VHH binders against Flagellar brake protein YcgR (ycgR). Designs and how they scored, part 21

Target 1, 263 residues: Flagellar brake protein YcgR (ycgR), of Thauera aminoaromatica (c4kar8)
Amino acid sequence: MAELSTPSPASPAPLDGGRGDELEKFTLRGARQILQLLQDLITHRGLITAHTGGGHSFMTAVLKVDEERGRVVLDPSPDPQANRRALAAPRLTCVTQLDGIRIQFPLVGLGEGQDKGRPALFAPLPAEMLRLQRREFYRLQVPLAHELSCLLKAEDLARKPVEVSARVIDIGAGGVAVVVPTGAAEFVIGGTLPACRLALPDGEPIELDLEVRNLNRQTQRNGTEQLRVGLRFAALPRAADTRIQRYIFKTERALNAKARGGL
Short names: E, the ipSAE of ESMFold2; O, the ipSAE of OpenDDE; V2, 0.75 times the mean of E and O plus 0.25 times the DockQ between their complexes.

## First folded at step 4 (VHH)

Design C1 (from na14 with S52T; framework vhh_7n9e_1)
Fold by ESMFold2-Fast, scan of step 4:
Structure C1 (fold): chain B 263 residues (1-263), chain A 119 residues (1-119)
Amino acid sequence: as target 1 above (263 residues)
Amino acid sequence: DVQLVESGGGLVQAGGSLRLSCAASGFTFSSYAMYWGRQAPGKGREWVSGITSGGGSTAYASSVKGRFTISRDNAKNTLYLQMNNLKPEDTALYYCAKQDWYSGEFPYWGQGTQVTVSS
């Protein structure tokens, strides 16, 4: 499958589990390792995109790991339709990041109930979790305070050129993931968005061409729907690559310093 | 329900041309991005080309760029693929697909139309 079938490092979409031996070395199968990783997601309040199939997903979080019953407790969506889709799905594919490392795992046999009087979703512990810790897959979660944006040039549903200021959610060596309001623009997977402008702190916006790699519409915890777009850097100039890498490095160091300082 | 019916395939010599059509029904065709994909013998499905709902933007796999042209006629609910300078490696069953906005998958595929390019 062309580049469109290959998961982008910027993509919130599920990674193809059928890639055989390439992904096996990044797959955790030990019960203790799985429990520790799930607990890390709880500790760091990691938001999870749960893909229910049919192109639908919702934002959730691991609320608790119930070791005695061998299950995870998940935060249900405020959208009843998203919960119905999840319960009807043969499996959920859960995607998240921890310290810039992509984590993906399946959940099978989802049920609903209550945890301490609050609505909750339950699933058996996953038998495996994928943890991609290579440089190519590293993604910096962009701090909200940085207000990082990318001005995208696209087409609306009326065939009119439109410019959309998209919020940058994460950034890596190969691209960015951005959020756009649903209906603000139309994207075609594999399409090139020319002359987009990436606004980094401390400098002029970087003009670059971006290629659309994936699209995901998801329901947030507050019921708000948004479109996530994974974008690959096309023909990235050396100077732009240097500025992006400096931003990633500087931001990582600052975030690590705050974490060590108890902030 | 969504229906996609491909046509226009056939046997052609290397260097020849074919025009594929996909007749769409059961949904508002003008509201969705559309794609062409193909599956060669013994291989998985491969993306070939895509076009936005209004036709203002297109995309092509590197293997076909400059040789194939995707287009659409929203008044006729029809997607087209003009294939020029065909190569033996273009031999495949060609499918049209409706965009799923929310995943990397294309859940609606037609029956396909066979393209065979002899050397």
Scores: ipSAE 0.236, ipTM 0.667, lowest interface PAE 3.6, mean pLDDT 81

Design C10 (from na14 with G54D G55S; framework vhh_7n9e_1)
Fold by ESMFold2-Fast, scan of step 4:
Structure C10 (fold): chain B 263 residues (1-263), chain A 119 residues (1-119)
Amino acid sequence: as target 1 above (263 residues)
Amino acid sequence: DVQLVESGGGLVQAGGSLRLSCAASGFTFSSYAMYWGRQAPGKGREWVSGISSDSGSTAYASSVKGRFTISRDNAKNTLYLQMNNLKPEDTALYYCAKQDWYSGEFPYWGQGTQVTVSS
């Protein structure tokens, strides 16, 4: 089955969909890095959505880190029912955003007490924290007017080399999603497509290696089948990375200006 | 595909000990917190214990705290529950579970291993 797309940073919903292996490279496990990130949340008064399971969540914040006792102090919900659900939960999944960085972490072993005479929730320091920069999960929806394409070097059903011109529907720092005509090529999740060529509006096509990450077969309104292919950039050259980021930034800025009535 | 296979259950007398194992496959075991739950006849599933991905944090239901110990071996993709000083009230089908990063829910449950404690 196809992997789930990366959520928007504005979404309070946690990342999921069998992405554990992909998320490992964005997971902090160093004690000092975890402490620093928690302190950053305190300094910026980061609002956290804590998911308690069963579709339930509440708003909280890290009030302090008790390094001596190895625990975090959290602001309880004003709703006593939410606090009871949290204390009964085997785990909280905490989601927040700080300056375009998505932060997600589990808390296990929640307890209650007081901090400086005020009610508080306590939990052991998380063993891991997920930290995704906007650039690493952000996907620009490519305007149809830009007619972005990627020439894929793939194989047909008989494993013979074929070249397929695919329309780019979204693009991020880590990859692209493309639409491929039905039957044009065979794709295998984890397979590498070498020396593909990404055409941006300005300049020569970018030559790059792509790894197949996900596949989604969709039926269009006219009954035509299309295959959506998620592709990760493998070993992206610095010049190519700069050009892709410049395109994303310029296009997003132009779309934002137009949306605010900037003709 | 995520698979969890529990083993180690059986019949034991009150005051005895049992060690449960859960063999995990189909995901990167070392990247996920793992949990034990149980269900007695005619009752709902009850959370028993949890352990973080690196074993740095553990938690226990009040009914088992001080008697049960959760542990894991990430090299063997195996979760354990050491059960000491067993009581008739611990009689249940025991399940291991993987929570995803998303909901705090347990979408992945094994088939369970039966523990029966006689007085």
Scores: ipSAE 0.000, ipTM 0.240, lowest interface PAE 12.2, mean pLDDT 79

Design C11 (from na14 with G54K; framework vhh_7n9e_1)
Fold by ESMFold2-Fast, scan of step 4:
Structure C11 (fold): chain B 263 residues (1-263), chain A 119 residues (1-119)
Amino acid sequence: as target 1 above (263 residues)
Amino acid sequence: DVQLVESGGGLVQAGGSLRLSCAASGFTFSSYAMYWGRQAPGKGREWVSGISSKGGSTAYASSVKGRFTISRDNAKNTLYLQMNNLKPEDTALYYCAKQDWYSGEFPYWGQGTQVTVSS
């Protein structure tokens, strides 16, 4: 059997282990549902990672839904190269979260123009949107204030062992996504990083074996590039699983309490 | 223009060995992780092995681990796959692929080299 933890070129890297048939039950195809979900993303100021293919992505947001013309208006990247890649791409894969639920949708036929005198990207309304409601797809967006990090054990560009402190940007039941500076270490999809250390609040770092599931070069809102690494928990002791789930639950509760108290 | 040219395939008996090569041009070879994939007739592409840009890290599919060895020569812009103890199930068209960043698909594949393993 092909190793389930090792990504196949046929796997959708924004979603691990997904096939079209398994995702159908989470796919919204109703025009009203799609319009409402896009409007919810606008209302909640949801940041969207738009994948342009070739392992490249940039941060955007839905600025407006033009129902009369059947299109969405997106915030362009401050990096002109990211916008050129997006316009040249046959399809964008847009990924975001709403209340911890992963949302993914394609945009085809991207164009550029102006909205209220400001540069904007335009695309026809998507015919479908994925809304993943299962626990294994839930990803907690890690608050910057938590300074959550993972010490990765990898090889540097000179093939020497190196320890890289990587910022954890999201965490779920099956793994973490981290950010590393470009050039800090070598990664390969399917590679194992043994004895990495995940620093959670309240306690000693958790020692974990991690498997590289995806690599993505992402252009940030400020125009800088970073390497985003998706990592799967290769073997997770019960005590470590309990601590990770406790962190996720406690952080969700704190964020929900702040949202209610924030007026 | 990214170009990947695979070679070294052929007909071999079960238990035999082959060494595949991939000659790369049109990009800075030493800056990219490189991969071998394969496709049997009527099946999708299957990932086989990967190697980091400077060769410090490698990965293998469970089906080939211990039998196949991936390597690279950055001075020659060439990727290799040493295949030992070949099985009939290894019969496939073998592809070289370029990717430093992976978002679901490897965007550059070569034309492939056919490996046929007889029982």
Scores: ipSAE 0.456, ipTM 0.819, lowest interface PAE 2.1, mean pLDDT 82

Design C12 (from na14 with G55S; framework vhh_7n9e_1; at its last look DockQ between E and O 0.42; V2 from the best seeds 0.00; counts 0 for: pae E 3.3 > 2)
Fold by ESMFold2-Fast, scan of step 4:
Structure C12 (fold): chain B 263 residues (1-263), chain A 119 residues (1-119)
Amino acid sequence: as target 1 above (263 residues)
Amino acid sequence: DVQLVESGGGLVQAGGSLRLSCAASGFTFSSYAMYWGRQAPGKGREWVSGISSGSGSTAYASSVKGRFTISRDNAKNTLYLQMNNLKPEDTALYYCAKQDWYSGEFPYWGQGTQVTVSS
């Protein structure tokens, strides 16, 4: 999953396509299900971020679904350059959120024209749509006071086994994001880190296998670099899943109570 | 100016082998994880394999695991993909790729090298 904190009307970056097998059970392919979901986006005025590749995106919305012609009608960008990029793109990746549900779908064969005399973008109905429940993409920002850590088992630049204690910055049902000093260990997207240990405030560390899903270098204000590593839980036991969910819910409740308690 | 140049593709019969190479320049090759991707005609790009900067960690798509081996020679700024037991489904243009670590995107791809596997 992406590094998502809370449900938001603003759409985050697209999910990793390398997780195709994991996302299959959340993928809608039935024509009626796809039509219903698109109608839900119209009804609730869902704002969509359309990614055209190369770091470019624009805001759009589904204006209507034309079932007879098998196409969706989209609101064009007020920026003509964004529309030109979209029309030139081989595909758009559309991302939105609605009431804590993340929705993502591809559009291929984008065209332009008019709907009821107004400029519009058209595309064939998507053959599939991804629908993820809040539980699957929600990420709790971990309070610094909790000092959550994950002991990672990896290899260093000399290919020697190394254990790295990484600070956990966010946590969700599907994984954690951690930060490590640049050069502390070697990581590769898609790699598995076996027998890592996640330390929650209460109880014994949870032993689990983690898969590397994303890597980002961040420069601190003092000029030092750190590596942010997104990690997916692999084959999480039910008892571990229950403990992680309990930690997330308990912490969120405590943060909400404190926020309402005063200035 | 990042440059990636792939080579080693060709026509091979099912069950055969090929070794692909990627010559990298314009950046400190030894500091970055490197990746192989592929694109079959009429399909999008798919990830194939990755290797960390010092070779300590590797990863493979399930479709190629056990048949392909990724490796690198940091002294020569070269990435390799050893492809064994090739199948017709492996027919694709194969690309070397470098992630931009600050954005997390993959803006650096080579021109690709064509692999065609006959039945």
Scores: ipSAE 0.466, ipTM 0.841, lowest interface PAE 2.1, mean pLDDT 83
Fold by OpenDDE, look of step 5:
Structure C12 (fold): chain B 263 residues (1-263), chain A 119 residues (1-119)
Amino acid sequence: as target 1 above (263 residues)
Amino acid sequence: DVQLVESGGGLVQAGGSLRLSCAASGFTFSSYAMYWGRQAPGKGREWVSGISSGSGSTAYASSVKGRFTISRDNAKNTLYLQMNNLKPEDTALYYCAKQDWYSGEFPYWGQGTQVTVSS
């Protein structure tokens, strides 16, 4: 009787290295919570996009949760090739939405079989499920014409305080992405930039603390290198939050109106 | 090829101190921010500390702030983590990590050095 060593749940590769801590608050790891959410997906017949890697995906649904066997049953693809890719993949990334909330969860150890005489895919229950409210993670691409900027209080290579005016390229409820010239300041992921100033079109700049969450070097079309800095609002007054939200909504409406051919 | 080799781990009593080192090679060490992470048994990898490419900006996880100090010697291509007032909850495999500037990801990790803190 070979003890089937329960494959140690492959720790989901930390998503975006800087988002890990922020995503923890949205990650369900409780067995009961996971089961409930899977049941909710069944009840609502939620379509799931299962990503197999390499840019490939197929549509599926959770058909059943087998608590006794600790597995989830999925609807196989009508495409045999998609099923083969799924079975060959070390991990499936399942993405769906329920009540406007994005749900993402990994499945590992996928197998094929039959459920009640019908072909089915099955995998062990996910160790974690991510529930993301759209509003919290939505990032508005800032129109260039708005010229949003953020004055960053940072340090240079010599740890001398410097102020860097950064263009805001996207904004959400949780933070901003900015671009700065390479070498303008030193940044480190997890670092705090205190008393920065976000300039919105509707009034005085907002003073806020920012946490560096992501750093990316980008080469512009002209060959110039710039640094994209993802920043989280570390401390945001309620009034500031309201202003930011208002700006986002107003801008989105305008963009949507324009896209619809509205003047 | 990027290589990161961690050392300095061991068994220590609660309240004790350790100094970890990470020897880096295969890239321009001074051009990259460097980070320490750790993985406790049965847990995922977590960020511990980071330091900018120069010697200036540092960051710490809340759990280690005030106890750990990250530093670097660019001339020696070495990253350090001074760990003071160690706690049993600090028990983990500690990794040195380099960020990829383009993707923002952390594809480069060493083999790690084990830190065990006994009560």
Scores: ipSAE 0.186, ipTM 0.669, lowest interface PAE 2.0, mean pLDDT 86
Fold by ESMFold2, look of step 5:
Structure C12 (fold): chain B 263 residues (1-263), chain A 119 residues (1-119)
Amino acid sequence: as target 1 above (263 residues)
Amino acid sequence: DVQLVESGGGLVQAGGSLRLSCAASGFTFSSYAMYWGRQAPGKGREWVSGISSGSGSTAYASSVKGRFTISRDNAKNTLYLQMNNLKPEDTALYYCAKQDWYSGEFPYWGQGTQVTVSS
């Protein structure tokens, strides 16, 4: 069985004794809270990544909650192998976002069947759901129109310095996620990229040091291959933190005013 | 099938050195960043070091930085860890890991090679 392990995970505080206590306060175990959160995911048509272990996952969605039977109904994968792995897995770890807030929950006892004549996957309601409602866990999905970019200072395959202009996909208090072509530079989880420059719309670029936290390969519809790089801010200057927080706050308020009330 | 086979462990005195190897098969080794981890008895897995696919970037846990050196030979599909100035706290089962498509996970681990550092 695989464990969640990272090369350089952030620690909440030196004196609290462990990260587990920090996450417990964000864990929902009440049946009513769980049902409401699942319904919110249905209402917002949240796309879910379902992890089956062994580095495998598939995209799904909660189609409905059958409250009377105590079940969730999920969209099956078009890939038969993904469905077989999901049905064989002792646990399905579901990860998604709702308004930039990370949601995670386990499903056990997954089965297959039909829902109104369509193939579907079924599982009992989860016993718990993690809802990471905290400033440093919030990640704003950057509107495409903002065209935020980050200039990465890295090395190529020949160990020569290269500068890579990367588009910013999301941004939070603790970091950004960017995309680059897969061959643009050499990255390793735990590696440090000094003196990168983050370009925000209203001002001069911010110089900051970044640490690589995750790497994910993606093939786009046009066949091009990209690398998603998750980057943590290392030792962020106060002025830079203020500008980043202001951008996030303004953008979130603008998005909420257009669509719905506050978060 | 991904296969990772570690070797080079053993019993050494504190202050000594060992070089670990990880033979990889079942995937295009040169296309992936590779990592070393370790696990002491009764403890969780601990990240030790990583190296990019072309060796252009390396990273180390603070507890081993300056003492351990990660390297790779892409022509031989082999990952290495040179361990110098070993301490009793370095006693652990050492295993290599392949980077996963999912962020931050290492679902492919070798069986491991035991390193025991006597005082």
Scores: ipSAE 0.306, ipTM 0.767, lowest interface PAE 3.3, mean pLDDT 81
ESMFold2 (binder alone), look of step 5: mean pLDDT 84; pTM 0.842

Design C13 (from na14 with G56S; framework vhh_7n9e_1)
Fold by ESMFold2-Fast, scan of step 4:
Structure C13 (fold): chain B 263 residues (1-263), chain A 119 residues (1-119)
Amino acid sequence: as target 1 above (263 residues)
Amino acid sequence: DVQLVESGGGLVQAGGSLRLSCAASGFTFSSYAMYWGRQAPGKGREWVSGISSGGSSTAYASSVKGRFTISRDNAKNTLYLQMNNLKPEDTALYYCAKQDWYSGEFPYWGQGTQVTVSS
């Protein structure tokens, strides 16, 4: 599930217990829900990218759900090598979209054979499926002209309290990504930054607790290093949630109107 | 050149305690946040705890919060994990980890130290 930036041994996020804890609310585990979602993929002819590990993937689709045998039937790749890799893989990670919503699920125990005389791949029904709603995982790229900032309260390398004004580069329902100069403060993935202040247009800064979810270091063309920090909103108050969603909606609408000349 | 060597694991009964150590070399230990992860039998790798470079900020997985304490001694280039009130569910191979700042990945996992909790 590295494709969704979910915790895994190869993920830049924390392993299990980090971002994966936030994904639990989007995980379907009920047999009826799983069967219904798979049927919806069949009905809408959803194309699936199946990842076999090692950077390899192939395009497939759910052809049939065999509820009696507890199996899903998949369209094999026209590339025999891709099918061999899939059959040898301990696990497939399947990724698709339905009405703009990202869906991801594992398949274990892949086999090959025939369905009504045609080549097919089959696997046991997944025990879980991830269905990510667009609103929860949508990230608005913040226009530079908005000068949106977040005042972070942290400690420097000498363990002294510091306040860092960080530029917000993207924002969603669940958090923000910011950039800060390297060395400006100490961060740890999973750590909490209390009483930070998010400055949105049209109001007072929002005071909230933020949790560090991701750290990425990047070197600019001028040789200056910046730290990109992914931050999750901890226990966001209703009023703050409303203001953030309003900002996202208004900004999306303005950007869409600008691109199309207004509608 | 980066080396991480975990130690301090063992067999312990439920309710017992262990202290794990990680000896670091080949990099400026005091400049990096450090982490503990674990892999239980039949499961994938799980993040357990983290500590910032100076030790001022710590973080814990919900399953261990209140029972485990992470600490570091920058003068000795050593990371610690004090584990109290151990449960059978804590049985795992425990790893010390350093994040690569440029990629965000944890490529410098040590060899691990085995913790087995009987019930």
Scores: ipSAE 0.296, ipTM 0.748, lowest interface PAE 3.0, mean pLDDT 80

